# Ledger of designs, part 14: VH-VL binders against Type II restriction enzyme NspV (nspVR)

Target 1, 219 residues: Type II restriction enzyme NspV (nspVR), of Nostoc sp. (p35677)
Amino acid sequence: TILTIEALRTEAAIFSAAESIHPEPLLYGVTDGKAVGTYIEQKFRLYLKEHYEFVQGNSASGIDFPGLLVDVKVTSIRQPQSSCPFKSARQKIFGLGYSLLIFVYDKIDNSTNRTATLNILHTIYVSAERTADFQMTRGIRNILANEGNKDDLIAFMSDRNLPVDEIEAGNVADEILRNPPMQGFLTISNALQWRLQYGRVIERAGQEDGILTVYRNNP
Below, E stands for the ipSAE of ESMFold2; O stands for the ipSAE of OpenDDE; V2 stands for 0.75 times the mean of E and O plus 0.25 times the DockQ between their complexes.

## First folded at step 5 (VH-VL; framework fv_roledumab)

Design c5 (from b1 with heavy chain S105Y K106D; at its last look DockQ between E and O 0.03; V2 from the best seeds 0.00; counts 0 for: pae E 7.7 > 2, placed apart)
Fold by OpenDDE, look of step 5:
Structure c5 (fold): chain C 219 residues (1-219), chain A 123 residues (1-123), chain B 107 residues (1-107)
Amino acid sequence: as target 1 above (219 residues)
Amino acid sequence: QVQLVESGGGVVQPGRSLRLSCTASGFTFSDYAMHWVRQAPAKGLEWVAVIWYDGSNKYYADSVKGRFTFSRDNSQDTLYLQLNSLRPEDTAVYYCARHPLYSGYDYGAFDIWGQGTMVTVSS
Amino acid sequence: AIRMTQSPSSFSASTGDRVTITCRASQDISSYVAWYQQKSGKAPKFLIYAASTLQSGVPSRFSGSGSGTDFTLTINSLQSEDFATYYCQQYYSTPYTFGQGTRVEIT
């Protein structure tokens, strides 16, 4: 069976529920978020391999499901953040070009049994068109709503220290005027070493078009 | 076919070191956690160590902590166990074993084993 | 560490016999139990996981049961190739531990 986006989301929900009750001895005492993230990502991928055929990601593709244009992100509820996915200024404005499947977990260690359980609290799907930066797109959309022009957009990008030269800023402004970006919901925190913040995505899941609640654990 | 082949065993004196290898074939090595299990002559099975898919996480039995080091090279489909400060009680056949997922969610035990390599520690 | 107490240590049986081996865990480990068969001079062979799920390729005369602390491996009709040593194992928590083993010998 070929993996589809719909199947991916459905299986993600099932996986989230099952993982939330699984005691894992290999995670007991582990405090490294990278290790936990790798665990969930790997386990989910292996789960899918048993039931579906799909093109797997690699270092060249840069995303987990290149055939579906979906990348998996895993983050703790304690610190809902990850590395910055934006590779260009344009991605901050127009989106990543691929969707995100986000697993948000709370790790619970049991010292008696020497196991750890990853309680999945949220599984969220963010459509590609919603993966732009929130404040950047909000500001741009406000400028356009106020009959802003190319000069206004260039000034705005400059004020926000967007890493573009004068020529590129002009090109980006022209593109914005032709194809205004949708409101993005990702946020990069400069104060936190340019980390991607998922707080808004978690908050807005199920309330905004393109931000889907795949799974929610209400204990 | 799926296969694991251990090597590097031998006879050594106490306090010496050995390096064991386990070469995997017939499957995607990087998809699996791997284990070492040993068996002393005419004795039962004893778990030694586990290493995660990418080598980022390792656990050891108390009996070998501080003396044994587990590693893997996924580009070579090879598992390694560095045996330092060997003792007579470390004498055993050492097996590498694959750790699969079952039912899509639960880790199983050890579905594939190598034929083992013998390590003898004696004065 | 979780202790797996396996019994008996050894016994004799004949082809066609119904054979039962038990394993008791020192604590509740749900169904995170596997069974292995080991013939002399050979590596262990994987038989059962999740206490009762038969591994692909294993004859149907083998079965596993139990949950919590008490587990059983059953060979419904012993065949000549089944004379070996059997081990239970828990993979609920680290360190992973095995039972002492049960040697099934020919009468």
Scores: ipSAE 0.074, ipTM 0.684, lowest interface PAE 3.0, mean pLDDT 92
Fold by ESMFold2, look of step 5:
Structure c5 (fold): chain C 219 residues (1-219), chain A 123 residues (1-123), chain B 107 residues (1-107)
Amino acid sequence: as target 1 above (219 residues)
Amino acid sequence: QVQLVESGGGVVQPGRSLRLSCTASGFTFSDYAMHWVRQAPAKGLEWVAVIWYDGSNKYYADSVKGRFTFSRDNSQDTLYLQLNSLRPEDTAVYYCARHPLYSGYDYGAFDIWGQGTMVTVSS
Amino acid sequence: AIRMTQSPSSFSASTGDRVTITCRASQDISSYVAWYQQKSGKAPKFLIYAASTLQSGVPSRFSGSGSGTDFTLTINSLQSEDFATYYCQQYYSTPYTFGQGTRVEIT
């Protein structure tokens, strides 16, 4: 069976429920979020391979499901975030260029059984057009709503330290005026890569078009 | 087991150059972003530069931009820091440090440090 | 650049004392704070990341707390090996920056 976005969401929900009750003895005592994330990403991909055909991601494509334009992220509820490679400053305004499927876990170690459980509290699908930065897009949309001009947009981008030079800022401002951006719901900071912070999409899932609750822990 | 070893420090005159290296062992070097951090005598820590896990991007502190060049060779598990146009204020112990930054993850700060190599700019 | 301001600059204490070190960021940095211990002549030792998560092998007498702009490192029941200089560090955005350090000294 050929993997679709609808099947991906359905399978992510099933996987989330199963993983939430499945002991993971190899993760007992593991505090490294990278190791936890990599383990679950690989497990989910292998789970899908049993029943579906899909184009796999690689380092050149940079995303997990390039045929669907979806990338998978696994993060802890304690600091719900991940990183992605910087491609363009435009991503803070127009979105990443792909959708996100986000598993948010709380890891619980059981010292009696010497195992861990990754309780999946949220699984969220964020459509590509919603992956821009919240404050950047809110500010831009407010400027446009108040009949602001190109200079207002350039000043705002500079005030928010968008990493563009003056010529590039002008080009982006012209593009904004032609194609106003949608409201984004990530928080994107310029760490060593883009740092994508998921607090807002966790809060807003199921309440905003394009920010879908795939799975939620019943408590 | 996990280890970072810096080398190439020494005493040089202002305006001269040095090349520092850092050799990694006991972990998959190409999974990690790497940093240089320096500490002037009796002073605090100052971040110098970072290089991404694949070498694709580099960032420098303002105090060293245009003078220092950071590179890595993932086939030899080695970092290089070229220090050009050295000034007396560059006098410091230079540490290489590991950051768990690769595709999809950034949950740590500098979790592994080398022993440091001393650079003295004088004479 | 994000300024990290530590207080106090030094602290005199005896073994068994509770030590509290404060670090303040010049902007909201969520919980992207790490803490390090450095003894004279040695490289820094990583203690805490994400403001409150202890690194493997760090004694439970160390704890961290805070979010936003205000962060605290606490050492409960100070031991003789804990006399050192402590640094906070933000890793929210480049350039990454450290506090100026807090020296914990024997009384």
Scores: ipSAE 0.061, ipTM 0.664, lowest interface PAE 7.7, mean pLDDT 88
ESMFold2 (binder alone), look of step 5: mean pLDDT 91; pTM 0.925

Design c6 (from b1 with heavy chain L101F S103R, light chain T94D; at its last look DockQ between E and O 0.01; V2 from the best seeds 0.00; counts 0 for: pae E 23.1 > 2, placed apart)
Fold by ESMFold2, look of step 5:
Structure c6 (fold): chain C 219 residues (1-219), chain A 123 residues (1-123), chain B 107 residues (1-107)
Amino acid sequence: as target 1 above (219 residues)
Amino acid sequence: QVQLVESGGGVVQPGRSLRLSCTASGFTFSDYAMHWVRQAPAKGLEWVAVIWYDGSNKYYADSVKGRFTFSRDNSQDTLYLQLNSLRPEDTAVYYCARHPFYRGSKYGAFDIWGQGTMVTVSS
Amino acid sequence: AIRMTQSPSSFSASTGDRVTITCRASQDISSYVAWYQQKSGKAPKFLIYAASTLQSGVPSRFSGSGSGTDFTLTINSLQSEDFATYYCQQYYSDPYTFGQGTRVEIT
């Protein structure tokens, strides 16, 4: 069976429910979010491989499901964020170029049984065109709604310290005028890589087109 | 006539607070980003802060971040600058200024200035 | 932050003189430069934006030029009301920094 985005979302919901009640000895005492993320990602991918056909991610693609243009992110509810490779400054305006499937967990250690349970509080699918930066896209869309021109867009990108040179800023401004961006819902910070912050998509999942609640735990 | 009028300046001791106001008239205030610029006695001009037309985005000079807060009331055509934890180096004339960012690029930064209000921080 | 460096810091001139003030940015800022005139005890007066575009109502003896990092303000045939301090200012990126000022004094 060939893996589709709809099947991916359905299976992610089933996986989230099952993982939320699974006691895992290998995670007891683990405080490294990367280790937790690797555990979830590998377990989910191996389950899917048993039932579905899909292209797996590699170093060249840089995402988990390149055939679907989806990447999996696993993050703690306590600081819901991830890093991702910087590809271009355009990503803050037009989106990452792929969709996100985000598992948001709360880890609970049981010292009596020496196990951990990853209680999945949210599983969220964010379509590619919604993965741009909220403030950047809100500002650009306001400029366009108020008859802004190329100079106004370049000034705004400069005011926001978008990491582009003069030539690229002009090209991006021209592209914005030809193809106005959709409202993005991530917070994307400039660091050595993009830091993606998920607070807003957690808050607004199921309330915005392209930001889908896949699973929600109601404790 | 297009004008900006600042008020709320005065003499205060270090560590105290003041609230500056700027009232706009003669133009559609809600179309414009607005700025504060200050000038210490016998010194040059220093940009302090900007606020967007709807108050949604605010940016501050490093020297005032965490101590000053900029706000606007578009129903009263008024800007506010809350000056907290004042230091002697904050002593300056404070100007509000209009930038026609949202009306086009033909006018440069700070096309309309108020007359300024003096803030003196001295013990 | 983008530094704006003006030259000279001051100089003396007579009415009728041609006056040139220069401003250099610490990085390429395209043409996002404004010029202001300030008389003692008064608010700055906006003269020029986009490096070379004269604001409506400003006398034609004022002109600006430059792009990239180097900019000039020129006053042709200096008048008695032109003795003041002049500032350049970049509005390319926040913080929107000013030059340190150039005083034009009467000989």
Scores: ipSAE 0.000, ipTM 0.385, lowest interface PAE 23.1, mean pLDDT 85
Fold by OpenDDE, look of step 5:
Structure c6 (fold): chain C 219 residues (1-219), chain A 123 residues (1-123), chain B 107 residues (1-107)
Amino acid sequence: as target 1 above (219 residues)
Amino acid sequence: QVQLVESGGGVVQPGRSLRLSCTASGFTFSDYAMHWVRQAPAKGLEWVAVIWYDGSNKYYADSVKGRFTFSRDNSQDTLYLQLNSLRPEDTAVYYCARHPFYRGSKYGAFDIWGQGTMVTVSS
Amino acid sequence: AIRMTQSPSSFSASTGDRVTITCRASQDISSYVAWYQQKSGKAPKFLIYAASTLQSGVPSRFSGSGSGTDFTLTINSLQSEDFATYYCQQYYSDPYTFGQGTRVEIT
């Protein structure tokens, strides 16, 4: 069976529920979020491989499910952030070009059993068109709503220290005018060393088009 | 064909060191956590160590902690177990084993085993 | 560490017999139990996981049952190739522990 986006989301929900009650000896005492993330990503992928055929991601593709244009992100609820996924200024405005499947977990260690359980609290799907930066797109959309022009957009991008030269800023402004970006819901925090923040996505899941609640664990 | 092949066993005196290797083939090695399990002559199975998919985490049995070191090279599809300060009680066939994943939350068994390599520690 | 107590240590049986091996965990480990078969001079062979799920390629005469603390491996109609030593294992927590083994011998 070929893996579809719908199947991916469905299986993600099932996986999330199952994982939330799994005591894992390998994770006991582990504090490295990257290791935990790798665990979930690998486990989920192998889970899917048992029943689905799909193109797997590699270092060249840069995303986990290149055939579906979906990348998996894993983050702790205690610190809902990850590395910046934006590779260009344009991605901050127009989106990443792929969707995100986000697992948000709370890791609970059991010293008696020497196991750890990853309680998945949220599994969220963010559509590609919603993966732009929240404040950037909101500002741009406000400028357009106020009958802003190319110069206004260039000024705004400059004020935000968008890493573009004058020529590129002009090109981006022209593109914005031709095809205004949708409201993005990702946030990059400069104060936190350019980390991607998922707080808004968690809060808005199920309330905004393109931000889907795949799984929620109500304690 | 999925396969694991151990090597590096031999006869050594107490206090000496050996380095065991396990070479994987027929599957994506980096997808799996791997284990070492040993079996003394005419005895049962004893878990020795586990290593994470990318080597980022390792655990050891109390009987070998501080003496054995587990590592892996995913580019070579190979596991390594460095056996230091060997004791007579370390005499055993050493197996490497793959840690598979199954649907749901019931993961953790060893589905593929190597043929084993014999380590003998004697004066 | 979780202790796995396997019984009996050994017994004799004949081809065609129904064979039962038990394993008791020192604590509740849900269904995180696997069974292995080991023939003389060979590596263990994976038989059952999740207490009752048969590994692909394993004959249907093998079955596993149990949850919590008590687990059972059953061989319905023992075959000549089934004479071996069997081990239970828990993978609920670190360290991974095995039962002491059950040797099934020919009468």
Scores: ipSAE 0.029, ipTM 0.545, lowest interface PAE 6.1, mean pLDDT 90
ESMFold2 (binder alone), look of step 5: mean pLDDT 91; pTM 0.926

## First folded at step 6 (VH-VL)

Design d01 (from b1 with heavy chain A33Y; framework fv_roledumab)
Fold by ESMFold2-Fast, scan of step 6:
Structure d01 (fold): chain C 219 residues (1-219), chain A 123 residues (1-123), chain B 107 residues (1-107)
Amino acid sequence: as target 1 above (219 residues)
Amino acid sequence: QVQLVESGGGVVQPGRSLRLSCTASGFTFSDYYMHWVRQAPAKGLEWVAVIWYDGSNKYYADSVKGRFTFSRDNSQDTLYLQLNSLRPEDTAVYYCARHPLYSGSKYGAFDIWGQGTMVTVSS
Amino acid sequence: AIRMTQSPSSFSASTGDRVTITCRASQDISSYVAWYQQKSGKAPKFLIYAASTLQSGVPSRFSGSGSGTDFTLTINSLQSEDFATYYCQQYYSTPYTFGQGTRVEIT
């Protein structure tokens, strides 16, 4: 059977519930967030591979499920954030170009039996159109709602230090007027690597169109 | 077919070093934790070390910690165990074994083992 | 470290016999126990995981049971190819530990 986005979400819920009660000795004392993230991503991939056919991501594709346009993110509830490559400044306005499936864990180490459990507190699906920067899209949408023009948009993008030159800013403003962006819910910082923050997504899951609570444990 | 083949064993004097290898075939090597388990002549099985599927984390038995170093090369489907400061009590057949990352998998423990390579430490 | 104690250490049996091997953990390990068969000069062969789940391809005369601290491997109607040493192993906690082995010899 071919993996679909609907099946992906359903299986992520089942996986999250099972993982939340699984004691794992090979996670005991592991503090590196990248290692924990890779563990969940690889284990979920193998879980799906037993029952579904799907195109697996690689370095070239840049995302975990290129056939579905979904990328998996794993983050700690104590620092709900991750990084992704800086590709284009316009992604802050129009979104990343793919949806996110986010596992938010609370890692519990048990020193008596030397095991660790990844209690998955939240598993959230964020549709591609909701992956833009919250502040950028909020400001742009407010300008449009008040009948602002191209110059207003250019000034706003400049005030927010969007990394585009004057010509590109004009082109982006024209695109905004032609195709107004939806409200994004990520916080995206400017850097060589984009830093994505998920606090707002965690808070608003299940309460916003396109931000789905796939699984929740002790909210 | 799924196979693990160990090599690099031999006879050495106390204090010397050996490097053991284990070559995997017939499966996706990077989907598995890998273990080394040893067995002294006429004795039972003793766990030695484990390495994560990506090589990022390693755990060692107290008896070998600080002397043995575990590594893997997923591009070559090969596992390595560097044995330093060898002692007579390290004399054993050394087996590599695989352990699935996915806990709901049919295999929950060491499901495939190599045939072993003999390490003899004698003075 | 979790100690795994097997009993008996050895015994003699005949083909057709029902054979029972016991394994006891020094602390609660839930069902995280595997069983292995080892013939002279050979590598261990995987038989059972999660205390009671039989590995594919292993004959149905083999079965496992138990949870917590007490575990049992049973061979119903022993065959000539079953004469071997059997080991239990816990995979609940590091360091991973094995029982000392039970040798099943022909009478």
Scores: ipSAE 0.700, ipTM 0.852, lowest interface PAE 1.3, mean pLDDT 89

Design d02 (from b1 with heavy chain A33W; framework fv_roledumab)
Fold by ESMFold2-Fast, scan of step 6:
Structure d02 (fold): chain C 219 residues (1-219), chain A 123 residues (1-123), chain B 107 residues (1-107)
Amino acid sequence: as target 1 above (219 residues)
Amino acid sequence: QVQLVESGGGVVQPGRSLRLSCTASGFTFSDYWMHWVRQAPAKGLEWVAVIWYDGSNKYYADSVKGRFTFSRDNSQDTLYLQLNSLRPEDTAVYYCARHPLYSGSKYGAFDIWGQGTMVTVSS
Amino acid sequence: AIRMTQSPSSFSASTGDRVTITCRASQDISSYVAWYQQKSGKAPKFLIYAASTLQSGVPSRFSGSGSGTDFTLTINSLQSEDFATYYCQQYYSTPYTFGQGTRVEIT
């Protein structure tokens, strides 16, 4: 059976429930968020390989499920953010070009047993069109709603410090006028070394089209 | 076929060093945590060390901490165990063993073992 | 460290016998117990995981049970190829620990 986005979400819910109660000694005392993230990502991939066929991501593709255009993100509830390769400033407006499957965990270390449990509080699916920066898309959509022109868009992008030169700013403004962006729900910080912040998608999951609660466990 | 093959054992004097290797074949090596387990002649199994699938984290039994160093080369599907300051009580058959990362009932169990390589520490 | 204690240390048995080996953990390890069979001069062979789940290819005469601190390996109707040393192992906590082993010897 070939893996679909629907099956991916269903399996992510089952995986999240099982992982939330699994004590893992090899995570005890591990404080590196990248190590924890890679652990969940690889374990989930191996879990899926038991019953599904899919194209696996690699360093070159930059995303976990290139055939589905889905990337997996793993983040702590205490700092719900992750790094993201900067490809183009345009992505702050039109989205990353792929959907996100986000696992939000609360890591609990038990010193008596020398185990750690990754209690997955939220697993959220964010469609590709919703992966743009919230403030950028809100401002742009507001300008368009008030019949703003190309110069208004260029001024706004400049005020928000979008990392584009004058020529690229003009091109992006023209594209916005031809293809208005949807409201994005990520906060994308640091123009040259991107940080994606997930607080808003956690809050709005299940309440916005394209932002789905796949799993929720609030112990 | 899934296989683990150890090598590098031998007879050495106390205080000397040996480097053990374990070569994996038939599976995606980088998807597994790996362990070393030893067994002294006519004795039971003793866990020695574990290494994460990417080599980033390592855990050692108290009896070998500071003397043994675990490493892996995922590009060559090979594990290494550097044995330093060897003592007579380190005499044992050393096994490498595979530890699956995937969910379900198999997590944490050592499902594939190598044949072992003998380390003898004596005068 | 979690101590795993097996009993008995050795067992004299004949083909057709029902053999029961027990393993006690010094603390609650839920069901995170594996069982291995080791024949003289050979590497351990994986038999059972999660206290009671048989590895594929292991004969149905083998069974495991238990949870918490007390675990049992049972061989119903012992066969000639079953004379070996059996080890329990906890994989709940580091350092990983094995029982001392139980030798099943021919009478």
Scores: ipSAE 0.679, ipTM 0.838, lowest interface PAE 1.5, mean pLDDT 89

